VH-VL binders against q9nrl2r1430to1533. Designs and how they scored, part 6

Target 1, 104 residues: q9nrl2r1430to1533
Amino acid sequence: GGVHELSAFEQLVVELVRHDDSWPFLKLVSKIQVPDYYDIIKKPIALNIIREKVNKCEYKLASEFIDDIELMFSNCFEYNPRNTSEAKAGTRLQAFFHIQAQKL
Below, E stands for the ipSAE of ESMFold2; O stands for the ipSAE of OpenDDE; V2 stands for 0.75 times the mean of E and O plus 0.25 times the DockQ between their complexes.

## First folded at step 1 (VH-VL)

Design e1 (framework fv_ficlatuzumab)
Fold by ESMFold2-Fast, scan of step 1:
Structure e1 (fold): chain C 104 residues (1-104), chain A 121 residues (1-121), chain B 107 residues (1-107)
Amino acid sequence: as target 1 above (104 residues)
Amino acid sequence: QVQLVQPGAEVKKPGTSVKLSCKASGYTFTSYYMHWVRQAPGQGLEWIGEINPSGGSTNYNQKFQGRATLTVDKSTSTAYMELSSLRSEDTAVYYCARHDYGDYLEYFQHWGQGTLLTVSS
Amino acid sequence: DIVMTQSPDSLAMSLGERVTLNCKASQSVSSYVSWYQQKPGQSPKLLIYGASNRATGVPDRFSGSGSATDFTLTISSVQAEDVADYHCQQYYSYPLTFGQGTKLEIK
């Protein structure tokens, strides 16, 4: 793909970042604040990392971009109990993502 | 304290190019996006584009695509905007502005003082 | 491109009056609107982000409201130092776009 594919990824990441439920996903989880996170989550990722990869043209296929976003949600649900504000935010943001990703 | 330092003024002839600088200090240069915005005399603000200083990736307003080039020099914490094929309508104050990718949404809390570019014969 | 339209173009108010400045987006920008104050010869200063959040150090007389396409900046009791141009901006989609500005003067 071309410039339009990169623009689509950037637009979608911007929409995710600006969503009310993006707060658990903006940056990598702090090891100091959450010491056991990296014992449980083996492939950490966050929206700032995904956006950086988009800006560096590291996604060659839409599926690679989608896989990284889905990994981010999967990590959230693996670490956070379902009744937490993090897991609830993740559920809503993932639903929003699935709707927007239909345009890719 | 965050500072973005720009030269006060530049005078250029039509058809030439200009390279404006924005020297950053008081923060980790590569951790924040840098934007360029211009303002013609008595007019509103117009977004030119953005650059991620870490990777050098850019996004431009299509109006400036092909004429504006954004770059950074990480060793000197300086951002640059080059504008080619200058016309009298490019006469404006050119600002650099920073946004925080992490804890802040994409709005501009820190601005340079602006460089007045005058394009005249 | 999303067009941001501000109204009025200019207004003159008496000290202590309530001031309302409007900004309309040509399509929905959710809440991703910021407002800037710009005094003559100075750079813009962030007042409001996310439609309704005051930036650090901004007096509480400034407030923002609105969503989707219609946004308002309110100054509850205008002071002499509020004489400036006010700009709205959407940061919902690229390219980022600003309104034309509203000039606020004191009678």
Scores: ipSAE 0.006, ipTM 0.570, lowest interface PAE 12.6, mean pLDDT 85

Design e2 (framework fv_ficlatuzumab)
Fold by ESMFold2-Fast, scan of step 1:
Formats: sequence, structure tokens, C-alpha cells
Structure e2 (fold): chain C 104 residues (1-104), chain A 122 residues (1-122), chain B 107 residues (1-107)
Amino acid sequence: as target 1 above (104 residues)
Amino acid sequence: QVQLVQPGAEVKKPGTSVKLSCKASGYTFTSYWMHWVRQAPGQGLEWIGEINPSSGYTNYNQKFQGRATLTVDKSTSTAYMELSSLRSEDTAVYYCARTYEGFGELYYFDYWGQGTLLTVSS
Amino acid sequence: DIVMTQSPDSLAMSLGERVTLNCKASQSVGSYVSWYQQKPGQSPKLLIYGASNRYTGVPDRFSGSGSATDFTLTISSVQAEDVADYHCQQSYSYPYTFGQGTKLEIK
């Protein structure tokens, strides 16, 4: 742990947020716009929540950080049919994440 | 140290509303969902609903939807549950409890408030 | 709603005896079951989460097992301080539901 790991997590989250395919993941899905989402997805998460956890030093291990990012993608693929723009963005962003996570 | 502080007791008449508080300390308030659970005298536990303090998103037990309203005040790290149209059957101890939102969590209540005894009587 | 049914409703044990408490879900809940201990006049306290994981600080005499619909909490050697109501809970599906509780007493 320590400052080295926190700096790496912050950099990775910033890179994910700035990616063109981050739009489905920037904030929690709206209950107003998608009423059935929270009936299907039991562990909702988004980049803004992950970024706050990084800033509050709440990840003790790199594996905990990686697990939260993977949960975000897993939720996307569970809720969104494979032919949707959300699922396609998720697929590309997840591939980008896997490349960047090798630096951790 | 983690604490969830609730008032000891509240007495209300049927037909009125009550707003119960739960003041959190010792952790990052926005990193844990806050739940409300009640227990009638001599009975089991009953889940009312949950709120994400970061976003304000809520999920309710359908039994309480329309009567219960969950809110938070992030500036004071306080969660609230308002229950309207009170009946004698609402007499119970009302607990707040938190769950962690990290991956691999199985949504367990690791810390509970001491509970507020709500008595609804004429 | 998923109904959680505990058995027995109550039992009285002698110090040092092994006690087994049961919890049955009306539908599969995977391993999304937690067990809570509640002493008279106190709030519930987490013992077990994810069916079999002992929470930090919980004595090793407490253990959980089971999956899908059938779950068990075991106290290998009951102590006087174990007098309490024990509640199982599922967090698999909304609404979260609890069993009715099992009351453990010492003879």
C-alpha cells in the first residue's frame, strides 16, 4: 500500500474517466431513466464512486481496486444486451483497463 | 471508531409522521450504504430500505414504499428515516445499519445503531 | 419475497454443548446469508457473512455452513455469554429478509 499505490490508482481512474468510452460509467445509473436497473443489479458502482474511494484511501490492496473496476464492467454486461452502445463501450473500456492495469 | 448514534425513544399519535435520525462517525459516510431495519417487541427483524449517501439513491421494501422516506445530510453525516401515517403496528425499535459497497461484499450489516424505540399510541 | 425460516424457535443448552441452528430460504440465495447475534436490550451484532465467513473478532467456536436454501450456524461449545436471539438474513434479493429468530438459553 502507501502513496505509490494510491498514485497509480488515481492515474488509472483519471485515464478511464478521460477515455471516450467512459460515458456509461461516469456516475450511477438513474432510477428515473432506468427503473428496473436496481432490481437486476445488486451491487451498483461507477467511476465517480471508485474515484472517491481512491481519494479517501479506502483500497488497501490493488486487487480490491481492480475488483471494483471489474464489478462495474460485470454490471454493464449483465444489464445491457450485447448489441447496445453501452455494452460495446464497456467492452472497449474493459480491454483498455486490462492493458493499463498491467502497470499496477 | 465507527459509531451510529440514534435517539433512545420517541412517542407519536396514530396518523402522525416521525423523522428518526442516525448520526454516523468514525468512517467515510459516503462509502457505505445506510439501511433501516425495525423490530417490533418480541418479533424478528424487518428491512425497511436502503440509501446510498453519495448519490441519494434509495431502494425500499414494497411494504413501506410510499410511507417511508430515506434521506441523508452529508454535511453532518446523518441519515434520516421519515415514516408517515403511523399506526399502532409501527411500534418497534428502529435501527440504522451500514453495508460496504466494495466488490465481493455480500451485503452484511457490520455496524448497527443502538436503535430508537418508537411507540405509537393514542 | 424470499421467506427465511429458522428452526428451532428456541432451545436450552448446557454449557460446553454443541448447538446447531438452522435457516431455510424459500428460494435459492446462493451464499448471500449472514447471521446476527442479538442479546436482550442490544442491537444485532454480525457473526457470519457469506454463509461461512466469520466476521473479525467473532470467537472461533462460531461457524457457518450451507448454500442455496439450507444454512446452519454452529456453536461448538456454548458459553454463558452466548445467550441471545440468533437471526439469519438473506441479501441475495430485494427486499432483504430475516428469519424469525432462534432464542438460545442456558439450562
Scores: ipSAE 0.000, ipTM 0.565, lowest interface PAE 15.0, mean pLDDT 86

Design e3 (framework fv_ficlatuzumab)
Fold by ESMFold2-Fast, scan of step 1:
Structure e3 (fold): chain C 104 residues (1-104), chain A 122 residues (1-122), chain B 107 residues (1-107)
Amino acid sequence: as target 1 above (104 residues)
Amino acid sequence: QVQLVQPGAEVKKPGTSVKLSCKASGYTFTDYYMHWVRQAPGQGLEWIGEINPYSGDTNYNQKFQGRATLTVDKSTSTAYMELSSLRSEDTAVYYCARGRYTYGYNKYFDYWGQGTLLTVSS
Amino acid sequence: DIVMTQSPDSLAMSLGERVTLNCKASQDVSSYVSWYQQKPGQSPKLLIYAASNRATGVPDRFSGSGSATDFTLTISSVQAEDVADYHCQQYNSYPLTFGQGTKLEIK
C-alpha cells in the first residue's frame, strides 16, 4: 500500500457515502435504537469509521479496505432479514461497490 | 415533540380507491420508517406495509400486495397510503406508525397517528 | 406467516393484583416481540420492545419476559388506568404480525 492507494480509498468511500443507498451505513448502529445489535454483531463498522481509518492511514493493503467494506455488508445481511429496506439498500450498494472496487 | 397527524374520517363507495395521509413533525422525517397498520371494528391490529422515507423502498404484507401503494413527499414530511378496489371489509381505522430503524432492524412502533376511520359502504 | 396467539382473551382483576398476559408465537421469533397498550378510542402505545425493554415513560410496574415462542407481559400491581386492550407483536419475520389482543378490566 501507499499514497496512490489511499487516494483511491478516499475517492471510493466518498462515492459510497453519496450513493442513495448509503443511509443504513453512514454511522455506527445505535445501541439505544437497536438494543440487541451488539449482542448479534461482534465486529460493528460503518462508512464514517472506514473513512476515519483511511484518513489515519490504517489500511496498508487494498484487501484490508475491501475486507472492512465487505464486513459492513455482511453485518447488514446477518442482522437484517432479506426483505427489509436495509437489506435491499445493502444489496444495491454492494453491487455498486463491486463495480467500483475493480479499480482498486 | 413527535406528532403524526391523520384526518379523522373518510367515506368511500365499494370499487373506488382512497389515499390516506400522515403528516409527520418533530423529528427528521427520513431517519425512520413509516408503517401502516389497520384495525377493523372490534378486531386486532393488521400490518399493511412499510416505507423508507429516505429511499422510497417499500415492503408489503402479501395480503395487500397489488392493492396498497405507499409513498412519501419529503418536502412536506407526509406519508401516503393508497388502497384500491375497496370492499366493505376494508372498513377500519388506518394508523400510520413510526418504526425505529435509523440503523438495524427494530420494526416496533414508538409513535402512532390518531388514525383515520375509513368507512366503505354503498 | 407467524401466528401470534394471546391468552386469556379477557381478564378482570382487582386493584393492586399482579397480572400476567401471555403471547405465543407459532415459530421462533427470538426476542423480537413488542407489547402495546390501547385504551378505548385511542391509538396503541408502546410498552415493551425486544421482549423485555421498557419504552421511555412507561411505569416500572410493567415488565416483559420470554424468548423464542413464549412471551409474557406482567403488571406487578394493577391500577385503574391500566384498563385497556394489550397487543403483542412479532417483528422477527415478514409480514409483521400481532396477536388478537387481551382485554384487561377492573372488577
Scores: ipSAE 0.000, ipTM 0.595, lowest interface PAE 11.7, mean pLDDT 87

Design e4 (framework fv_ficlatuzumab)
Fold by ESMFold2-Fast, scan of step 1:
Structure e4 (fold): chain C 104 residues (1-104), chain A 121 residues (1-121), chain B 107 residues (1-107)
Amino acid sequence: as target 1 above (104 residues)
Amino acid sequence: QVQLVQPGAEVKKPGTSVKLSCKASGYTFTNYWMHWVRQAPGQGLEWIGEINPSGGDTNYNQKFQGRATLTVDKSTSTAYMELSSLRSEDTAVYYCARDYYEGLYDYFDYWGQGTLLTVSS
Amino acid sequence: DIVMTQSPDSLAMSLGERVTLNCKASQSVSTYVSWYQQKPGQSPKLLIYGASNRATGVPDRFSGSGSATDFTLTISSVQAEDVADYHCQQYDSYPYTFGQGTKLEIK
């Protein structure tokens, strides 16, 4: 059911946003501050965009929501070397997400 | 060869501020978080906070929130810790240390030699 | 804050003896514990991370074990160069916290 799925998405996005490791994912990467980012990452996404999609009821299936969150992490690991603060935050937040997503 | 170079000593009066430096070399400065840790004479280690040199993001031990300010200068690969409203109990050796990420684990793989800060009237 | 408590505060061992140092967390930290060696007048040096992984260049006489709240650093055969303070640290949650340290001396 749709209502149950949307409620679960809302709760999970709020938990991700409030997580200590969410800072690299809160907003889109600045094109002015990191100009090569958009040459490398072709499908940029961030938690604020995902939150807007949840609020507008744009996710019809749990798999669509999960795909957007996983895309966010994939972008992080593609752009950032594994020994960076962004990659470390991404790894911890992704592990947290996988535990929570088991309940979707 | 990774090096973190810190000044040997600083002497300050109570109520003043100090800005300690940590100059990094031998690696890409912006790829690793930098931590600040202090050790009072004969005491254990105390974590002050961490900074991401790439974005300037910081996390602080709440005990130092509002008194400690962590910054970086990317052009000189130097990290700074400013500590305000100094008290005699701030007398300690202050270390900078590099954070290494191993996939699951964070750990401080390289440490500076430390700066002895003495706060006395 | 998670409190890390080390025991004993200090110990003196004879060369070649097995040394066991303990570290207890006030709440579970999984395996997110590191051990550091600090020789007199020197900065700390990483020995063990993730409770049981030996850092590069650290002699195999050093080993770590434990999970959740109870952690141990073992030196299988103490050498004179092992005279130092040993510190455990948790990095499971902010703020990162260290134990008070254990001082190891040789008789």
Scores: ipSAE 0.000, ipTM 0.573, lowest interface PAE 14.4, mean pLDDT 87

Design e5 (framework fv_ficlatuzumab)
Fold by ESMFold2-Fast, scan of step 1:
Structure e5 (fold): chain C 104 residues (1-104), chain A 121 residues (1-121), chain B 107 residues (1-107)
Amino acid sequence: as target 1 above (104 residues)
Amino acid sequence: QVQLVQPGAEVKKPGTSVKLSCKASGYTFTSYYMHWVRQAPGQGLEWIGEINPNSGGTNYNQKFQGRATLTVDKSTSTAYMELSSLRSEDTAVYYCARVRDYYSLGYFDYWGQGTLLTVSS
Amino acid sequence: DIVMTQSPDSLAMSLGERVTLNCKASQSVSSYVSWYQQKPGQSPKLLIYDASNRATGVPDRFSGSGSATDFTLTISSVQAEDVADYHCQQYYSTPYTFGQGTKLEIK
């Protein structure tokens, strides 16, 4: 056997979860609290789903992982007006992600 | 009910290795990271490392890198910590501990009762 | 490594008094701090997580506050059962690190 380490994708998801601006992205948006969300957003995703996909080894290429993270941000900016706390958090977290993703 | 069951004590000679067990029950073993933390007599808590039970992926405190090896047996829901090249300074209570939820990744809602490892000649 | 420093090392309080325990991180850990209570011969028990959230089953006399580098655990009216060592922990960055502990005694 090989040496086991937390994967690069798993480490990056951990860094995103720990970031102060991760709060809008930790879990799927509640249908009860935001009933029109799923009428607007075609492919909902959140960090908890991305982490489970990493855990199940569902990402074969770094581009697939990056695409899911970018989908998460795209959904945020599509649903939330630019001046909302959610959109502002998304902007800062996306910038952080782009720096960290250079390692991939 | 969530439980993490550890043996009460182990005694080993300096220079040997030990493999400590932690048997989990009451939850989906592969869904939560397992961590190992030790506490020398009268001292504070010291993090050793973590393992993802689903993948076997590990992350270690650099102080223990190369000496500690974390593994799991999914079929028995048991986590293991092997510590090699034992010294008297390794005498401590060794705890396994579970993360409260998968995105918190470092605070522990359930702890084993601990195994007292005594390293003496 | 992030160093967590607790103060005081020990204190003795009278029943019903308010007590405040301090924990300082050597660099910002955001809100990723937990507090554990450890009674003699027992495993640590989670009291507070994410700096201020009380764990399930923990009495409301326990509260946590703080962010970045400075954190506090407050017991509003100390009881005899609160005699224990209290440990703070950061889980912002690996290696996860703990303070040295504060020992709480009742006079």
Scores: ipSAE 0.013, ipTM 0.676, lowest interface PAE 7.8, mean pLDDT 88

Design e6 (framework fv_ficlatuzumab; at its last look DockQ between E and O 0.04; V2 from the best seeds 0.00; counts 0 for: pae E 5.5 > 2, placed apart)
Fold by OpenDDE, look of step 2:
Structure e6 (fold): chain C 104 residues (1-104), chain A 125 residues (1-125), chain B 107 residues (1-107)
Amino acid sequence: as target 1 above (104 residues)
Amino acid sequence: QVQLVQPGAEVKKPGTSVKLSCKASGYTFTSYWMHWVRQAPGQGLEWIGEINPSDSYTNYNQKFQGRATLTVDKSTSTAYMELSSLRSEDTAVYYCAREVYSSGLKPYYYGMDVWGQGTLLTVSS
Amino acid sequence: DIVMTQSPDSLAMSLGERVTLNCKASQSVSNYVSWYQQKPGQSPKLLIYGASNRATGVPDRFSGSGSATDFTLTISSVQAEDVADYHCQQSYSTPYTFGQGTKLEIK
């Protein structure tokens, strides 16, 4: 690609962030708001972190990028049962991601 | 206009089953969760369950687990609630209701912004 | 299950008075509380969502407040057309649960 072209990873992150159901995933969970979160989730990650990694060219393979995205969803489902708003949003966003990831 | 249309009434005997319909129009049926809520005469609202029309994922009130079945027909934009082993206590108005997200606000909050007119189910011997 | 308790069960107010309806959750539901108005013989109508957001078309006299466990629906100046049952609901987690309702009448 060109110097000013977004990579496939960059484009996908932009699409994920713009998605209506991205709100649980935009940034790391606040320890103040959710005191027990980091006792449960040992590999926290969020879209802003993933975006930074993309910008730093830390992903050499699509599988590495996909793994981080899947980790993000896995964390959500581990902490939030399916009967929560966060889990519902995550389910929809993950479905969207799976469709978009086919382009990678 | 967005609307949900339900039949007016059903009369059933105890021990039988009923399948109530909810016809959606004026919006993308698969983009909104559909809820079922009932109200016994003179009583409050009771949540039965919800369904995601896009993939038919469901959540049920444990009170109705195994007795209520939520389904959708995407081709007709119609949601269904089947309730089996009917008893007199099931006499109520049954509503379908569309769940909507808060617009322009994150985190999203939810509310049921469109309701059907309800179906009166009478269960009597 | 999360229990929503409304108070009072019923009240009668004079036209133009300020009306306050309360809803208490048995545990924190964050801001995931909605209020519904149900006039006699009609389906419920969404008034407030997310504890304090007024639904489209809802008059300015209706407002919602509260967080965690204590929530309030306020009618700044009650009108004749406000005669109805009012229901609070938590959508924090399933099963979704409603309060038992508050009946508002005009004297």
Scores: ipSAE 0.033, ipTM 0.729, lowest interface PAE 3.6, mean pLDDT 92
Fold by ESMFold2-Fast, scan of step 1:
Structure e6 (fold): chain C 104 residues (1-104), chain A 125 residues (1-125), chain B 107 residues (1-107)
Amino acid sequence: as target 1 above (104 residues)
Amino acid sequence: QVQLVQPGAEVKKPGTSVKLSCKASGYTFTSYWMHWVRQAPGQGLEWIGEINPSDSYTNYNQKFQGRATLTVDKSTSTAYMELSSLRSEDTAVYYCAREVYSSGLKPYYYGMDVWGQGTLLTVSS
Amino acid sequence: DIVMTQSPDSLAMSLGERVTLNCKASQSVSNYVSWYQQKPGQSPKLLIYGASNRATGVPDRFSGSGSATDFTLTISSVQAEDVADYHCQQSYSTPYTFGQGTKLEIK
């Protein structure tokens, strides 16, 4: 027993999950609620999947972790028009991520 | 002609609630977010919250959380802000404002491009 | 909350002069800053958004620049109709916050 620091990736994922604008990204988009999503988005991803990969030590480089987060935002902006609640949340969360990722 | 029309003035007593309207015309109401911003006499602008008329998703300034409620009526292209438990310090001009988004490549930028004339709310004490 | 601080509080310029208004954020807001012009008795008017993008219908004498914590609004050649209060605003995170304003007068 002792105090262990979370990994830098785990700390950043926790910050993203706790952000008010994380709601479109917490889990994969529902095919039932959004039937055409998987016809348009070929590499779906969400924060719960990224966090699982962090916990299993699947990211060997910071660039791999950053690429998965950026894919998540890219999917959001590809599917959702700019005036949607999802795109606006994604815009603010991505800006937050870019500032936090500078600490990696 | 894009415009947002608000009543000129409202007078309310402390402890009551007010529901301010903002009637949109000249554009597709559900395609743009609506913001509410107030300005006390001689003071700066203060953001109250935002609403997406398409899905009624809202974000609030925590200072107003629990007191302010933003709603829309799609059938009349009207946005509403209800403010409860009024106090004298709520005396201000209340604006509704439409948000435009940037064209071109990402990242997306947003700005409040069309504003109502404002409603002067006076809370007498 | 992010605090936006404008400087100066007020200034007076001669017609045709270049004027620069400053806005500082208490923490990085990336490029998510807008500028608004407000004339007495009128609603604010959007001038600049995303730090440097001029809004539709805004004269080219208005320009915005800056990033992170330091932003400026420049009027290259001040006109009589530019007499107004100017407000900066961050839209990086909610709650969105405005500066206290800068009052521009003509000498």
Scores: ipSAE 0.756, ipTM 0.905, lowest interface PAE 1.0, mean pLDDT 92
Fold by ESMFold2, look of step 2:
Structure e6 (fold): chain C 104 residues (1-104), chain A 125 residues (1-125), chain B 107 residues (1-107)
Amino acid sequence: as target 1 above (104 residues)
Amino acid sequence: QVQLVQPGAEVKKPGTSVKLSCKASGYTFTSYWMHWVRQAPGQGLEWIGEINPSDSYTNYNQKFQGRATLTVDKSTSTAYMELSSLRSEDTAVYYCAREVYSSGLKPYYYGMDVWGQGTLLTVSS
Amino acid sequence: DIVMTQSPDSLAMSLGERVTLNCKASQSVSNYVSWYQQKPGQSPKLLIYGASNRATGVPDRFSGSGSATDFTLTISSVQAEDVADYHCQQSYSTPYTFGQGTKLEIK
């Protein structure tokens, strides 16, 4: 989309990255450290990848940007049991995202 | 039955440290976050921090950062809270409390569903 | 820190009356609010989590509602055993702050 929309996506990604609960989502999960992750999660994504896509203007619609962010959270909840530190962080960051996304 | 057992009282002098215990029984200790909350006489509740017993990941109230240390002993299903550099203002009842677990169809939320009876810490000269 | 402000500070009710307790957050906490009952000399007891979910074993007369900044705890028909302090707490972000409490009495 337009210059306003891409600026809004960049601002939102920056806010997510700066959030204290962003730590599980900054980069793709390491296959060496978590060998079974990519057997379970078939559409991996992380904040650094989403930020790169925003910078390269790869999101045509706001819904595509939102879908990638929601996919990121869905992957977290699919792989991690709910009482894990990762799932708890994901729950808080997703709640923050939903609040911030209403400003788009 | 699920329970958290704490000693009833501790008395300490200012400038010393205390390590409060909370023994869990009746459930899988490593499956639930443990919280610590205090209540000064006649006052409200104050959250100190939380620990995930499975990986020892902690979050602290900044007010207590550097003074409070949360640890667990998985072999005895016991959580600990150490408070250093005690002062008279630390006189309070200290509770441990287990976080709720919701993995079914309900959204993931927070709350503390099982509480210890509390330890009264008195800090005085 | 997110400030949780409860109102009223205290109230006295007749048996069987409907009681409404309020809790307001200084910023949005989505639905990450819990309510606790604390009887004199006892530990807090969880009543409501996630703004509206009744904890196991809590009587049906207790219910919660609200989102974002404004939350309520309702007791549909108050009983003598409901005499207690009631606390709200947000778990949206650390530190997970409590409200100052509301004292409920029977007159």
Scores: ipSAE 0.051, ipTM 0.730, lowest interface PAE 5.5, mean pLDDT 90
ESMFold2 (binder alone), look of step 2: mean pLDDT 92; pTM 0.950

Design e7 (framework fv_ficlatuzumab)
Fold by ESMFold2-Fast, scan of step 1:
Structure e7 (fold): chain C 104 residues (1-104), chain A 122 residues (1-122), chain B 107 residues (1-107)
Amino acid sequence: as target 1 above (104 residues)
Amino acid sequence: QVQLVQPGAEVKKPGTSVKLSCKASGYTFTDYWMHWVRQAPGQGLEWIGEINPSGGYTNYNQKFQGRATLTVDKSTSTAYMELSSLRSEDTAVYYCARAYDTSGWRSAFDIWGQGTLLTVSS
Amino acid sequence: DIVMTQSPDSLAMSLGERVTLNCKASQSVSSYVSWYQQKPGQSPKLLIYGASNLATGVPDRFSGSGSATDFTLTISSVQAEDVADYHCQQYYSYPYTFGQGTKLEIK
């Protein structure tokens, strides 16, 4: 049959995933690779988890979706010093998100 | 055309380390995650880990944690896998493979290198 | 770790027959299963991704189905060039894991 119409949240998550600066956010940080991450970050989240929640219709309000995206960026800046490639990518991707989120 | 080129073979002694290369061409190297998979003679495939060439973020199979190190050189579009403390059980064909989806999220592997046969023997 | 179990271990078929290969996950992997064809001395080639999607350039005699824990790869009319090992893989959770493979031979 035809293609399913994408929700606004799914469309935005896809745009974030495709952005050059999404690499630190695509999947949960590996506990094995970064053992101290989960000692510092109490509410881990990543784009793959957010996309799954969108697909399962778990966001009832745009604010809930935005809160999860902002949590992801907050975690990045809490764990990674400002001069790291992760923090710089996070800063650029967050700016992109704020522009795109105006559509919500 | 999209391709991943690997050297044919390497022979190493137990206790040493090896660094295998995977040269990408025909696509934007930084747009796709690179995976490493090995296959012992007559056995199944075993996932070693993944790297995002854009930022260098890596994730490893716990079995190889501490022994395998994945890196990239963006200027030459080359991915590397270093494996240390080699044992005879590490004798296998080692493949690099490209994630199908540019997101890297839950992606199958669409393009595979030809494989490097690593033989670990005294 | 999620264990992927393939059956049968090996299969010998006549040209033109329908072939069905099975793959079972030890826990649900949703639809995040791929199938690879590997001929002797060659790299694996992607056939199916997302349990049922045909990869680019793969003949339409190949199809995949299944969800959760039970998956199948079907070749509607086996040809001589289909002699190979077939591997299933889950990419739902880390570490990604493969089945042990099914060897397809022609009688």
Scores: ipSAE 0.006, ipTM 0.584, lowest interface PAE 13.9, mean pLDDT 87

Design e8 (framework fv_ficlatuzumab)
Fold by ESMFold2-Fast, scan of step 1:
Order: C-alpha cells, then sequence, then structure tokens
Structure e8 (fold): chain C 104 residues (1-104), chain A 123 residues (1-123), chain B 107 residues (1-107)
C-alpha cells in the first residue's frame, strides 16, 4: 500500500507492543523455552516479526497485516489452554486489536 | 539486586566428582531457568545444561550427558551442578547464569551471571 | 550442533575508532543471537539480545545487527573500558553454542 496504510500499521503495532498484555507476543516462542511448540504450531509469528515486515513494506494491503496479527492470536489459543495467563493475555490483546483495527 | 553467588575455587583429583553451588537472591527462584556454562583457561564459553527450578526438569549438552547432573534446592534458592569422572580437561571456570523469564516467551539468553568457580583438576 | 564462528580472533583499536565484530552461524538461527562482554577476571555481561536489542544499562555506542547466519556487533566509538573479550551466542537450537570470542585491545 500507500503511505497512509504503512503509517497506520506502524502506529497499531506500536500500540500493541506497548499494551500490558503484549508480553506473550513480543518475540517468537523459543524452541528452548517451549520445546514442543514447533511440533504443534506450523506458522510461528510474533510482534517483532510483524513490525519488521511493516518496516520492509511487505504488507501491501490492510488484510495481509490483519491476517498476520490474527495468525499470532490463533497460534496462542491453539498452543495455550484457555485458562493460562498466556491465553488470557491473548484474549484481552485480541479484543484491543479488533477495536483498533476498525480504524484501518 | 539480583545476585548469583558461587564459591571461588575447587581443587580435585582426576577420577573424582565435584558438586558446585550457585545461591540465587533478589528474584523468584522458580520463575527462571538456571544454566551452567564453563570456560577453560584462554578458551571460549561452553554450555553444559539447564534446569527448570520449579519442575526439576533438565536439558544437557550431549557432551556432558551422563557426567553432569543439575539439581536445585528450592528452600535455599540454590542450584547445583555435579560433574563426575573428572579429567584434566575439565579444568575451567564454571558459571551459573539466569535464563530470562520463561513465562514471558522470551528467548533464553543470560541476563545475570554468577562470579564463577575455578575448578582445577590435577594429580 | 550449530557452530558459531567469530572474526577476527583479536584486534587492537585506537580510542574513538569504530569497531565491528562478526559472528557467523553454520545454519540459520533467526535473530536468536546474544552478545556478551567479558573483562579480564570477570564474568560475562549481557550486551545485546535477539541480535539487535540492547540490554539494560548498556551504553548506546554498542549496537547489534544481523539475521539468519551473519551477525555483527558494532562499537561506534571505542573507549578504554571496552577492553574485553566479546562472545556471541545462539539460542535458537539445543545445545546452546557460543563463538570462540574476539579479543579487543587498545593500541
Amino acid sequence: as target 1 above (104 residues)
Amino acid sequence: QVQLVQPGAEVKKPGTSVKLSCKASGYTFTSYYMHWVRQAPGQGLEWIGEINPDSGSTNYNQKFQGRATLTVDKSTSTAYMELSSLRSEDTAVYYCARGLDYSRFYPYYFDYWGQGTLLTVSS
Amino acid sequence: DIVMTQSPDSLAMSLGERVTLNCKASQSVGTYVSWYQQKPGQSPKLLIYAASNRATGVPDRFSGSGSATDFTLTISSVQAEDVADYHCQQYNDYPLTFGQGTKLEIK
């Protein structure tokens, strides 16, 4: 996309990173910390990767950006049981994202 | 405020075993993995293994599997590394190091290190 | 095992010079590389994690970059207190592995 779309993606990623519930999503899940993660999750992603893609102008459409954010949440809920702190943080951050994404 | 305290030195004969300690303070001991890394004189760093202080679960570098044993004592916030069948090439400074908070999905790198224990294996 | 190779093995710089230290992984490690500074007689100290993130308390003259197999630590203006061995580490796969270290000295 256009310059307005790229600016909007950067602003939204910054808002997500700064949110209190971003902690499970800041970096790719480590094979070291969670050895079975990559056996279960086939398309890993995190906010640092998404921000890098924004900076490299890899998102041409808002839908592509939204799809990557939604993949991140989907991975969280697939791997983490619903009653974990990770899943609860994901639920709150996803709700925040849905409100902010309405502006895109 | 975070501190990992290790003894300064140990001298052992070949064929014996040694148990090195690492006393943690200034944080919740069970919330971070503890790693052990050694450094032979004038050489690089070599990872030995890790332990989850909450579960007692361990992972070892295959080079040390069967000789190294990692344990913890939760009541004293102390981690231990026992190394058996000592050889002269085991002479090194042995560090304990804290892996970043595992509950936050942060990759494991070492944000705090002990002062190191110099192990000398000589006849 | 992933082999980490650092270059050069040692270098001597003049105060205020820009220094660049390299670290190469034998296979891709993403951005899961950290850098440690080790002064004589001391334990290693974390400088950089996740290839480019500066650790708390580390001066901004230190910066890291790279991804996949090629990583760089840069000191924009070398100071006397920067005399140390510098170690890179990958934490993408077990076993965790370190480079052999680069020794930095002042001329």
Scores: ipSAE 0.000, ipTM 0.565, lowest interface PAE 13.4, mean pLDDT 86

